# Ledger of designs, part 2: VH-VL binders against Uncharacterized protein AF_2093

Target 1, 226 residues: Uncharacterized protein AF_2093, of Archaeoglobus fulgidus (o28187)
Amino acid sequence: MDVEIVEELSKMLAGRKAVTEEEIRRKAIRCALKIMGARLVGIDAELIEDVTCSLIDCPITLKSLHFSEKVKIGDVLFYHPHVIKPEKEDFEQAYFEYKQSKKFLDAFDIMREVTDRFFEGYEAEGRYMRKYTKDGRNYYAFFSTIDDTFEDVDIHLRMVDEVDGDYVVIVPTENELNPFLKFFKQYSEDAKRAGLKIWVVNPDEKTIDPFIGYPKDFRLLKGFKN

## First folded at step 7 (VH-VL; framework fv_cilgavimab)

Design q7 (from q1 with heavy chain S52Y)
Fold by ESMFold2-Fast, scan of step 7:
Structure q7 (fold): chain C 226 residues (1-226), chain A 123 residues (1-123), chain B 112 residues (1-112)
Amino acid sequence: as target 1 above (226 residues)
Amino acid sequence: EVQLVESGGGLVKPGGSLRLSCAASGFTFSNAWMSWVRQAPGKGLEWVGVIYSKTDGGTTDYAAPVKGRFTISRDDSKNTLYLQMNSLKTEDTAVYYCTTGYDYDRGWPLDYWGQGTLVTVSS
Amino acid sequence: DIVMTQSPDSLAVSLGERATINCKSSQSVLYSSDNKNYLAWYQQKPGQPPKLLMYWASTRESGVPDRFSGSGSGAEFTLTISSLQAEDVAIYYCQQYYSTYTFGGGTKVEIK
């Protein structure tokens, strides 16, 4: 429900004095997965928009934290509470989160395009949690980043058992290998044991490759480019 | 059947403080967005601030002229809304109305109003 | 903050004649997601609190006579009283509820 997601997101943003729409949207997607699980399919686009609007200068919404004042610094629009004036450190933190969030959101459409192509011939439903269906088989694809997947690993491990079908997390490539190496060292064995799949999309090359796990439908293997 | 009754108004010196109360009945108070709106004698309506329902987070927003001086709070167990006014100025002289934004279906316009309570700030 | 501007400040209309009040917002109050204008109209009679007349720019509140109609979209709105009655003498306020709440300056409607 919107209320539960807004409350969860408010806990994640506790103490924050400045945010961007991009950060709110990225974090709302993660909170929605935590609260809704597989029920997110088909309602996520509208739900994420409503949750995002609840926290910034928007109309008919649920409110937990109100970032209703705006300030534009350079090319970035920041939101903050009416009473609280952010300091330099607050804007620096918000800008860091903005860069991470914008990178994800900019890659999102290409990741979905590549994933839709990979599941050619499947019926697709949903946006951030996307369900691919063919011949009674379901694949649930959740779009994230490797860093966010690291933070949310317990949620993703749970999703493998919760969904009616196969579950995969789709993440974009990073400039450095370190985030992937960090995940591999810490969680690769847990992921393999649980059957969690993580596939990597290169937005520039428009390729998809398995980082952890392979699809059970062997015909899909041809979509990987090594 | 919806009723809002303001109380606590009166004469206060500049720099003083005053707390207004609004007793609500006839609706599910905990679901309502509650606002204070003021009107200076012979002047127009001016929104003061809002406190959202607990379902919507229970946070507050204020108009620029009162930010940092006024605080809105609510006690859902008593169906009561409060306005704590500090550092009062002569320009704060007005009738203060308690009002609800109750209806989600309407987008929470200010649908019910109390009779108002007069606050006079003068020496 | 959204600034609301009403015109005229006062309006004298004969009984049975049309009264028209204009309201402008400094930015659009039309929300693209639900295609609704977050604009309300209020009526205030002397010595009384304001009463909600209209919401969503053009939807009459229960009990409000058909002679009251609202129109407009985005940033420009109009309240029309098609045939002024004696009980309609009041001050009328527009108000945005798109981003918190802001009232217009009010329009005083009088007979003659």
Scores: ipSAE 0.000, ipTM 0.437, lowest interface PAE 16.9, mean pLDDT 87

Design r10 (from r0 with heavy chain T55D)
Fold by ESMFold2-Fast, scan of step 7:
Structure r10 (fold): chain C 226 residues (1-226), chain A 123 residues (1-123), chain B 112 residues (1-112)
Amino acid sequence: as target 1 above (226 residues)
Amino acid sequence: EVQLVESGGGLVKPGGSLRLSCAASGFTFSDAWMSWVRQAPGKGLEWVGRIKSKDDGGTTDYAAPVKGRFTISRDDSKNTLYLQMNSLKTEDTAVYYCTTGYDYDRGWPLDYWGQGTLVTVSS
Amino acid sequence: DIVMTQSPDSLAVSLGERATINCKSSQSVLYSSNNKNYLAWYQQKPGQPPKLLMYWASTLESGVPDRFSGSGSGAEFTLTISSLQAEDVAIYYCQQYYSTYTFGGGTKVEIK
């Protein structure tokens, strides 16, 4: 399972000369969803750690994508392949990805906390793919960003049919509305027809609100900021 | 977000009939259990009846004073709840509210309410 | 059918002072399987529909100020407003949802 996820992640990082641990971790979570689907519940924390370790500070060579060397620029630690020297452009791309990844990872614990509160009274299991169960009904919540959800929309549409219950993607607020407007313009009708739900957490205010889709259990509506 | 809008109220003579409607939006109406609650002028709240979702059997329950005279129904394609009131009596004069809620097995109170519609039964 | 009785019928309290409303059910509304009391409180201001204040006897609805609190279990319940504000003038109703729905007679809260 590690091998398949590492291979998928390696394809996603093809041609990259510099990466950060934060970018690898964020993208590993997305690749794990693509490969494992609902089977992520209960094993995702250990799996993501193993995959991340396989690409940095591990002795296994992954051809040109093995990031065995380190360089610290400012407060950010970059990893790069031994025989490939990154150029300024490579570090600029890696820093851009770092900022997006750090935003997600910094918001993750708060998003999980807010979502757990929203499903108060439900039994919760899992980490990056979290399962909420009550009275025989299941909600599967996957944590991401709106930009990553845009890129992974086909995977999320598949998840709606794959899970035994309802599926929702939890994303944090963004500084600008444009990423949400872009998604709405291109995929809102497909998402609504398929039953894909996307809910937005404000990590600063600790609130949750629907962007696309309402819960089938209308009693959960009181958990939204409204 | 959640909106419930009642309509159909008005003046009706004793023995007459009237049908109330409740237009729902902001939630998946077909999954919701719906109730009607009334309030006579200057008096307290009185539950009238409810209808369960089709998935939960689509059954109805009524308070004793209205049983046999009132019928609750729903049209999930229109997101609309109905209350058919027959054999109206002067004591049925009240503001009628559309509400959401579940019975004790599901464990939920009446958490969303419309603005209400006035029904006056007089000669 | 479960009968709900509220006391007092009306209550006059000075601004900033504590208001207490009692509610009694004719039978227990505590459900053994989940250990929850199926009891809610509503606030109704003149010309407005009722607004849910709390459920499960003591759980506040979102957006309700923390000066409102509920206590009790089984068949006897209390709604407390710790420091009455002008906007709290309203009629308050308890309601059981253990077996369909029954409301208490209401308690009118006024400024003294």
Scores: ipSAE 0.000, ipTM 0.395, lowest interface PAE 21.9, mean pLDDT 85

Design r11 (from r0 with heavy chain T55Y)
Fold by ESMFold2-Fast, scan of step 7:
Structure r11 (fold): chain C 226 residues (1-226), chain A 123 residues (1-123), chain B 112 residues (1-112)
Amino acid sequence: as target 1 above (226 residues)
Amino acid sequence: EVQLVESGGGLVKPGGSLRLSCAASGFTFSDAWMSWVRQAPGKGLEWVGRIKSKYDGGTTDYAAPVKGRFTISRDDSKNTLYLQMNSLKTEDTAVYYCTTGYDYDRGWPLDYWGQGTLVTVSS
Amino acid sequence: DIVMTQSPDSLAVSLGERATINCKSSQSVLYSSNNKNYLAWYQQKPGQPPKLLMYWASTLESGVPDRFSGSGSGAEFTLTISSLQAEDVAIYYCQQYYSTYTFGGGTKVEIK
């Protein structure tokens, strides 16, 4: 379980000399989906914490296999391997990944709140892979970004068939339209054919709107407020 | 994947009757508003009628040219939509499409379409 | 009954050039309660069923290229193809869904 996820995450971080906890957590969530699929529901919060602790200096796991040393620059805490001194380019890459990861993590609680409101009256279970159930109908919502969804499109297309119900990826708005246009041009036809849904949450306005696909249960269409 | 498959088209004489079927899959049929749209050879699209979901009253609406002659019904247990056409006229010659809609305050655009079935009314 | 009128009936445009289609409704299709225009556009190629291109006057359906755009509100609407491609040769229909459904007469777009 966690071993397989740590191995997958280690491949994504191969050659990296500096990372942040935020980057590790965001990428661990993506790797957990790839390995666990729908089985992620109900165990994801603890699993992601355990995976994260396995890679950085953490007294809880006593493992700290890869990034055991830490250095704080400004308000950002970086982790690096004990014998390796990161160079300027390593910190620049780590900071870039940090900004993307922090944006997702900062938006996460609001996206979950807005999505929970959209599924008012449904039973909700799980954290990053969240299952909504009502009258025998299941919706599986995975929280990500449009850029990560672009990179992970094969995984999300697989999830549509794997889950016992409907599958939707919830992403936040971006400062630029380009990431959405990129997805639209490359994968919108594949997503539509497969039945993949991508809905966009504006964390500032607390709205949810369909980007790709509408719910099969048309009652949920009345929940979109835009 | 949403699929709509029409059947029952063919050649019929003026004054005759014909029943079209539309088999639906890939969505919750019982929740959907369903419509029939027709297109005469070389002509434009013409909406024929619709039936609402049972949750929205199961009511039907028809375009003026077919009102009183055509009847739309549905069998939610079989995921099937029907169009009963009576007192057929040569002007009813067209490809008939089955299409979906949903309740969203007033209605929804027709977002999924079948391949159509040809009805020819001629002597 | 809401009557939909499209213009022109046919349009010949060179590859890469802009195509513009107009649609007028006999009454407003703007619903004041949600501030949405109940107007859709469809594309139909020979031997194929119509394909939904956009709804709410300007919202693109999934998988539709960004060269397609819609504008207008109330009773007057426009569909624009900014750079016509060979695969865009088709008949285009506007449709109101404010009160049941009514289609425009269609506009045939072909290469000049």
Scores: ipSAE 0.000, ipTM 0.415, lowest interface PAE 17.4, mean pLDDT 86

Design r12 (from r0 with heavy chain T28D T55E)
Fold by ESMFold2-Fast, scan of step 7:
Structure r12 (fold): chain C 226 residues (1-226), chain A 123 residues (1-123), chain B 112 residues (1-112)
Amino acid sequence: as target 1 above (226 residues)
Amino acid sequence: EVQLVESGGGLVKPGGSLRLSCAASGFDFSDAWMSWVRQAPGKGLEWVGRIKSKEDGGTTDYAAPVKGRFTISRDDSKNTLYLQMNSLKTEDTAVYYCTTGYDYDRGWPLDYWGQGTLVTVSS
Amino acid sequence: DIVMTQSPDSLAVSLGERATINCKSSQSVLYSSNNKNYLAWYQQKPGQPPKLLMYWASTLESGVPDRFSGSGSGAEFTLTISSLQAEDVAIYYCQQYYSTYTFGGGTKVEIK
């Protein structure tokens, strides 16, 4: 399913002349969810590496769609297609995508740690789509950002019905409240009606709190820190 | 932090009526299945009845000794559970506990409990 | 109506020794669709509400010490405290949640 994920990611990056590894990785994770769903559990780490390698820094790359050329500007390494020369505006777009992606990737390990602690006593499997199992109960946790969850809401609503158990999206806190208010105004009713859960991790405080939805296992409520 | 606070207990004469309330906080009350459990002084635990969430049908179930005399209801807008007790008997004297549970597949144990409220039925 | 019967009514055990409580249901509480026993154990200390100790016959609630263990299937179950401590003095109840809820009569555990 590498090819199908690469194709979906290529559509998301259509028209882009410069990208970073961080942006590719973040967006690959989202595309992998769309294509693979719950099948990501246990294979997502390797799959995301393979998809990323297919688009950048792969010496066997023969297609112009692949971002095979490198240029370092300041402390950031950019990738671009061999034939296409990026302009100033292309690098500015890539840099802002880089900052968002780096923020997510830097927060990821802490979010996973906090979520693992929340599901203490559960068996955990997977990386970006992480499955927690206890006593025949399954929770599927997908790690993202509130902005990406806004863009991917239809995918997440579909996942609620596809998983064998409960589905929750784990997102980090943002510098501003606006992205959460935007989601709440547009999709909170749809999310609540469908049973979509969105929980917020504060990477600095190492806390987890519900934004949308509570767990079915009431014993887990003790893990929230409002 | 999950909290359940019972109120409304007191002294009542046989044949009388009493209404108990349970104020819930720290969880999504509207999603929860709620039960009442009682314990007579120095005796064991006895389940009284439950009410399901509106999403799961909002239906009630009662233990045989109270069926037809007690009614369980809920007000999701106030996060409050109620137990209306009619035709009270001396055998109904007990501490009444508000508890949470869930419908997980077939059923779920009672995992959160309030401190209880004492009901004394005596002449 | 599922009737739950506990034995013994009371049990005196020395500190550090094993305590064993039995629970019998009038019909099986094993649900064939998921192969789970719908049986829980509760601990009640004087002046306090009951606290859930374990569910699915043998799964410990979070924060419960591993000296507590459950065994059994179908209609006969056992709660074991491998090495009784002072804080374990309480009344213990089994409960089925297979068809609504019914509790056992309770077993009072005291230090000998």
Scores: ipSAE 0.000, ipTM 0.436, lowest interface PAE 18.2, mean pLDDT 86

Design r14 (from r0 with light chain T59D)
Fold by ESMFold2-Fast, scan of step 7:
Formats: sequence, structure tokens, C-alpha cells
Structure r14 (fold): chain C 226 residues (1-226), chain A 123 residues (1-123), chain B 112 residues (1-112)
Amino acid sequence: as target 1 above (226 residues)
Amino acid sequence: EVQLVESGGGLVKPGGSLRLSCAASGFTFSDAWMSWVRQAPGKGLEWVGRIKSKTDGGTTDYAAPVKGRFTISRDDSKNTLYLQMNSLKTEDTAVYYCTTGYDYDRGWPLDYWGQGTLVTVSS
Amino acid sequence: DIVMTQSPDSLAVSLGERATINCKSSQSVLYSSNNKNYLAWYQQKPGQPPKLLMYWASDLESGVPDRFSGSGSGAEFTLTISSLQAEDVAIYYCQQYYSTYTFGGGTKVEIK
């Protein structure tokens, strides 16, 4: 299974000459959802570490894409292949991806904390795909960003039907509303028809609010403020 | 759990031919660069040749003693590596190992090895 | 065509003592762009295939005890076993992977 995820991630990174660990981790999480679906619950923490290691600065012997050399520029550690010298444009692209990835990873622990509080009284399992269970009812929560959810909308629509229960994507707030407006304009009707839920966590205020969809369990509605 | 299993070894007369096979499992064979390494009884290791992945051009390279006589090929659909040995000499008597690895261009040594198959060339 | 030379051909070391094996390449195996030495060490026990011990001159393969260490750069390298154990009795080979592959002649390590 990690082999299939590494293959999918390698396709996503085709032609890239410089990456960061943060970018690899963020994209590995997305590829793992695509390949594993609901089977991610309970295995995702180790799986993502193994996949990340397969591409950067760990012993790696049998993969076609390997970023084994490292260079630190400012406060950022970049990885690149042995014989490939990245150019200015490659580092600019890698830094852009780094910023997006670091924002998600920095918000992750707070999003999980807020979501765990929202599902007070439910048993929780998993990390990036987290399963909440109570009285035979299941909620599957996947942590992402609104921009990545836009790119992966077909996967998330599939997950609504695949899971044994309800599916929700948890995303953090953005500095500007434009990414949410872009999603709303393009996919809000598709999401509503499919029953896809997208809830927004404000990491600074530690609040959670529905962007698309409400839970079927009315007792959870008290967790939303305004 | 990487496994490499060589087969096809045996006794052959000088001037004869023999084909070795190596069945691979536990890794993505199509991505791997594959080599053959031999070891004459009681002697050291000698690299025979390699074949690159199809993605990296699928080209072959050979050590001087076997150039023109030995041919390496691969069948990615069967996860199998081959060594076709022609015009065999008594000096070719050795245990032949199937290995994975990458040289200068990809920067990795020969990291997985099979158990080997014995080839004896004698009159 | 890189020629690898090992010394000594054989050595006998008492249990718990230090064993040192030298390896010399006919040209540098240091790649200037990444500052890595394309040099590996292998251990071979009787009746077994070789086992990778070390790569890039000094990095241990997973599962290899820390009593094994490698040093050197460019064209001269050393493998050291700081405290020889019974299970370390084997033939050791150095190998360059800078330009295809070439092995050293091997060094047989035995207990004195």
C-alpha cells in the first residue's frame, strides 16, 4: 500500500527538482486518501511517515523518484535528487508549496483538538482520517485545506458513498474569502447533492462552523457557534 | 520483504550457452536497476552487467570479460530478469547472483541479493 | 574502469579487539556536486550471498550494529569493527558505484 501511494505521489511530483518535507507530507496525505479511502483510519500516522521517508533523506533503494540531497536556504530545508541541480525557478516553486503546506501542518493539531471537542462523547480513532463513533453511528473527518479540497473534489464526493456513516472535510480559515468563494461557485451544488460536508475551523478562535452541510445528529448542532 | 530467486544454473561444456532467470518480488521491479554479479569458487565478487529501468532508458552495460558474449534483458510483466550466456569459457564458472542497485546517475549500491545459482563450465 | 584494491587479504583478530580494513580506488569516487563518496561495504559469510553493510562510505544500512564504522573520502577508505564479535567472521568487500560497479578483492576476517 505504501508502494501505490508513493507511485501516485511520484506522478503528482513529476518534473519537480526541489521539494520540502512539508510539501511531501501534505501531498502524501492527499494521495493516501485517494488510494486507501476509509481504510486510512488507524494506519495513517505510520503510513505517511513511511511514504515521506521513501522520497526524502532516508535509505531508499527501489523508487524512481528520490530527493536524497538537502540544502538549507534561510530557515527552509529543501531536498533534491543526487544529480539534479535545482534552478531559481525550482526553488521558488518549492518555497510556494512549502508555505501552503506549513500553514496546513501548523493548523492541524488545533483543528483536531477543536473537532475532538465538537464530537465530545464520541470515541475517536485515526489521525488525518479520523473516525468518530457513538451508539453505532460513524463520522469520518478528513483534514485538508479548501484549496486542496477544490483539487480533490472528485475523491471527496466518492468518499461520501464509500464510508459506513457520514463524511466531513475539515479545513482551516484562510486570510481571504476568495478560495471559499471559488469552491462555492464551482462545486456547492455538487457537494449538496452528494451530501458532502465541509466544516471550517478557525485556529485562532478555536471555533468550528459549517460551510457546506449540517450533521444528521441534532445534538451536535450546539457545537456550532453562530 | 524483498526476494530475488535465481534459476537456470547447471553444467555446460565450453562453447555452450545457458540462460539464467531471476524472479523478483516484494518491490516495484519496473522501477529497479538490476545487475548480475558472479563469484568463482573460493574467489571474490565480480560485477557482470546491469540493465536500467525502462523509465531511465532500459540500457545495458557489461564488464569487459563478458562483453559480446552475455546479454541482459528483463520482462517487467513477469517481474523477471534474464542473463543469456553464450560462448561459455571455463573462466565463467561461478555462482551468479541477481542484485538490485543504482550507480552514479541514481547513487545507490547493490542492496538486495538472491541466493545465487551455480554455473559450471567444464569439458 | 575503476580498480579497487583492498588490504590486507586476510587478518586474524581476537574477540573484542579492533579490526581495520583498507580500500583504495584508482580514481576519486567523490561526486563534487553532492559531496558524497560512492563507496559501499559488504559482508559475506560462508554459503551466503553478500549483505550490504554500509553506503556513501560511512552510512550504516538498517539493522547493522554500530560497532561497524566507515571513514575516508575521495580514493582511500577504511572499514572499522571496533570490538570484533564471533558473528563478524566473514569476508568483507568494498565496492564503488560511481561508474558502474567494481569490487575490491576482499578481506577475510578470522578470530585469532
Scores: ipSAE 0.000, ipTM 0.405, lowest interface PAE 21.7, mean pLDDT 87

Design r15 (from r0 with light chain T59Y)
Fold by ESMFold2-Fast, scan of step 7:
Structure r15 (fold): chain C 226 residues (1-226), chain A 123 residues (1-123), chain B 112 residues (1-112)
Amino acid sequence: as target 1 above (226 residues)
Amino acid sequence: EVQLVESGGGLVKPGGSLRLSCAASGFTFSDAWMSWVRQAPGKGLEWVGRIKSKTDGGTTDYAAPVKGRFTISRDDSKNTLYLQMNSLKTEDTAVYYCTTGYDYDRGWPLDYWGQGTLVTVSS
Amino acid sequence: DIVMTQSPDSLAVSLGERATINCKSSQSVLYSSNNKNYLAWYQQKPGQPPKLLMYWASYLESGVPDRFSGSGSGAEFTLTISSLQAEDVAIYYCQQYYSTYTFGGGTKVEIK
């Protein structure tokens, strides 16, 4: 299971000489969705920790993905392979990925809290892929970012048909409108056709709003009937 | 089927008070944000105010012309919305509609409406 | 406070012809995080309460015929009826729901 996820992660990290724990966790979650799909429910927290441990600061070595050495620069801890010494450009790329990953991880707990409140009265199971169940109806919520959803759009489109119920991607707000406009211009028609839902959480305001999806779902969840 | 039924309208003199009721059915009233909208004879629609669900804080908001004179409240045990109108003026003469509209900060428009109840403020 | 302005006050259109109604807000009703315009359109026939016709500027409410369409973004919006039918005679209102609720003055659509 974890071996297959590590293999997918190796494709994302090909040629990378420096990484952070935050980047590994964010990307492992995305790879786990690709490999496990709805099977992530109930096991995703344990699986992601196992994958992360195998790649950084652990004795387990798998191919060139083992990042066993540490360097602290400012307040950020970077990991790199023992044999390879990263160059300035490697650390700059790793820091860029760190910022993206930390934003997601910092927002994650708030997004889950807001989404749990939105599905008040539903039974909730899972962490990164969270299943909400009420009266035989299932909602599967996957937490990501709009930029990662753009990169993973094919996976999310497939998940709509794979899950036993409704599928929603939950993403946080961005400082700029551009990432949402980029997604809208390129994939809004594909998403609408496939029935993909994307809802946006504002971590500061603790609100949830639809970006792409079926408006009736919001009405039903808030107690309105057709 | 969502159904809203207003009652309590009638003739009242300037400076008087009147209380409107709206009986709701066909949805989970306790989760809904409720609004009042009015329409003076031959005039356009004017939003009066709203009340949020208790889970969303149970707070109220009012349009400037009625702020300080009108009070919106709800009784979730009876699935009923209320509009208490005090210090009535002739310009408050209108058909008053009970509406649903889940805001959730920047949420939904007013999607379900009652038939309305006429309030006439005249000497 | 957001002020909504509609034009024209009244519009006479022949059956089968296009009707166009304009709506302007005093400030943008576009929510930047989801790229949605918090603007709705309502239809009101004599003796009836208003009926929600359209939301998010261009999304038709269930059961509304596809001859109705909405366009615009930010502060300027248009409702179009591509081929007017007899049952479309009504007063049409735009409404922002970005910050509480404010209605436009209404546009009466009549058959010429």
Scores: ipSAE 0.000, ipTM 0.421, lowest interface PAE 17.6, mean pLDDT 84

Design r16 (from r0 with light chain T59R)
Fold by ESMFold2-Fast, scan of step 7:
Structure r16 (fold): chain C 226 residues (1-226), chain A 123 residues (1-123), chain B 112 residues (1-112)
Amino acid sequence: as target 1 above (226 residues)
Amino acid sequence: EVQLVESGGGLVKPGGSLRLSCAASGFTFSDAWMSWVRQAPGKGLEWVGRIKSKTDGGTTDYAAPVKGRFTISRDDSKNTLYLQMNSLKTEDTAVYYCTTGYDYDRGWPLDYWGQGTLVTVSS
Amino acid sequence: DIVMTQSPDSLAVSLGERATINCKSSQSVLYSSNNKNYLAWYQQKPGQPPKLLMYWASRLESGVPDRFSGSGSGAEFTLTISSLQAEDVAIYYCQQYYSTYTFGGGTKVEIK
């Protein structure tokens, strides 16, 4: 399982000459969802520990992906291959990926808190794939961004049928509407037909609202701002 | 079993030089990041510096008190780590330990240590 | 430069009793991205090199007895020996590995 996740992550990072730990963490959890599906509940915390492990023999590390050298530019630590020196364009791409990853990581705790409040009275387990259970009903919530959800749409559509309950993707608000409009134009009908739910957390206002799909439990509807 | 054996310590006058050696066995030395740590008699531990593996660039880092005076090097063909100590001061009097450690992705603690070699700097 | 401060400087504890050692860093050694504390504990007996006891603030090194435990996060940490044994008489050091390495001043644990 770790080998399959490393292989998938390696494909996602193909040709990249500079990365950050933040990008690796975000992309590893996305790869883990693809490989493990609903089984990610209960092990995603261990997975995050593994991908940030500094041990030489850890299953998923920057070193095992051949990003063995490091350089700090400003406040950001970049990793790169020993024999390949990254050029300006490689660092620019790595910094862009870093900013996207850090935006998710910075918003994560608030998204989880808001989602936990929304499911008040439910038993909760897991971290990035979080399972909420009450009276035999299950909701599986995967935390992501709208841009990552666009890239991973096939995985999320599959998850709706794979989980033993309802599946929802929780994403934070964006500075502009364009990423949401792009998703809506390309995938909103597919998502609706499949029963995929996407709910948006505003980290500043601490609100949650449906972008696509409503919960099947009517009692949860009052938790939405709109 | 991992073994680290230091040698080269002794008595030297202020301003003098010494070269310490550390013979490593029981692990793949060429892949390891190596450090020197010292301890003055009756005092605490002080990190001196490190050298990364060749794969990780073979670069060195030093603590402020020794920077510019001490040089760390390695010979992977002999599984040996070196500490060249120049312009020695009385404050450099200590037992010097060879140790494995790793500052990869925010670091790793110093997991294996040699028995140490005593360096005495006095007039 | 991260400064590590240990307390107390020395501690006398009866056999079978609990020993508690504190360690403070001048800045947080918690890496927020991975939620790990880059803090280790070492044991040093007279005439011997230090031995790694614990890493990531609370994770025991292989072969270390389970009477040793670590707690804390960010800038304040504690090493606890739940039931002191004769072989535990030593000097204990905390060490940050968040930015290179710095050691605490050490705490000498003796039998009362």
Scores: ipSAE 0.000, ipTM 0.395, lowest interface PAE 22.5, mean pLDDT 84

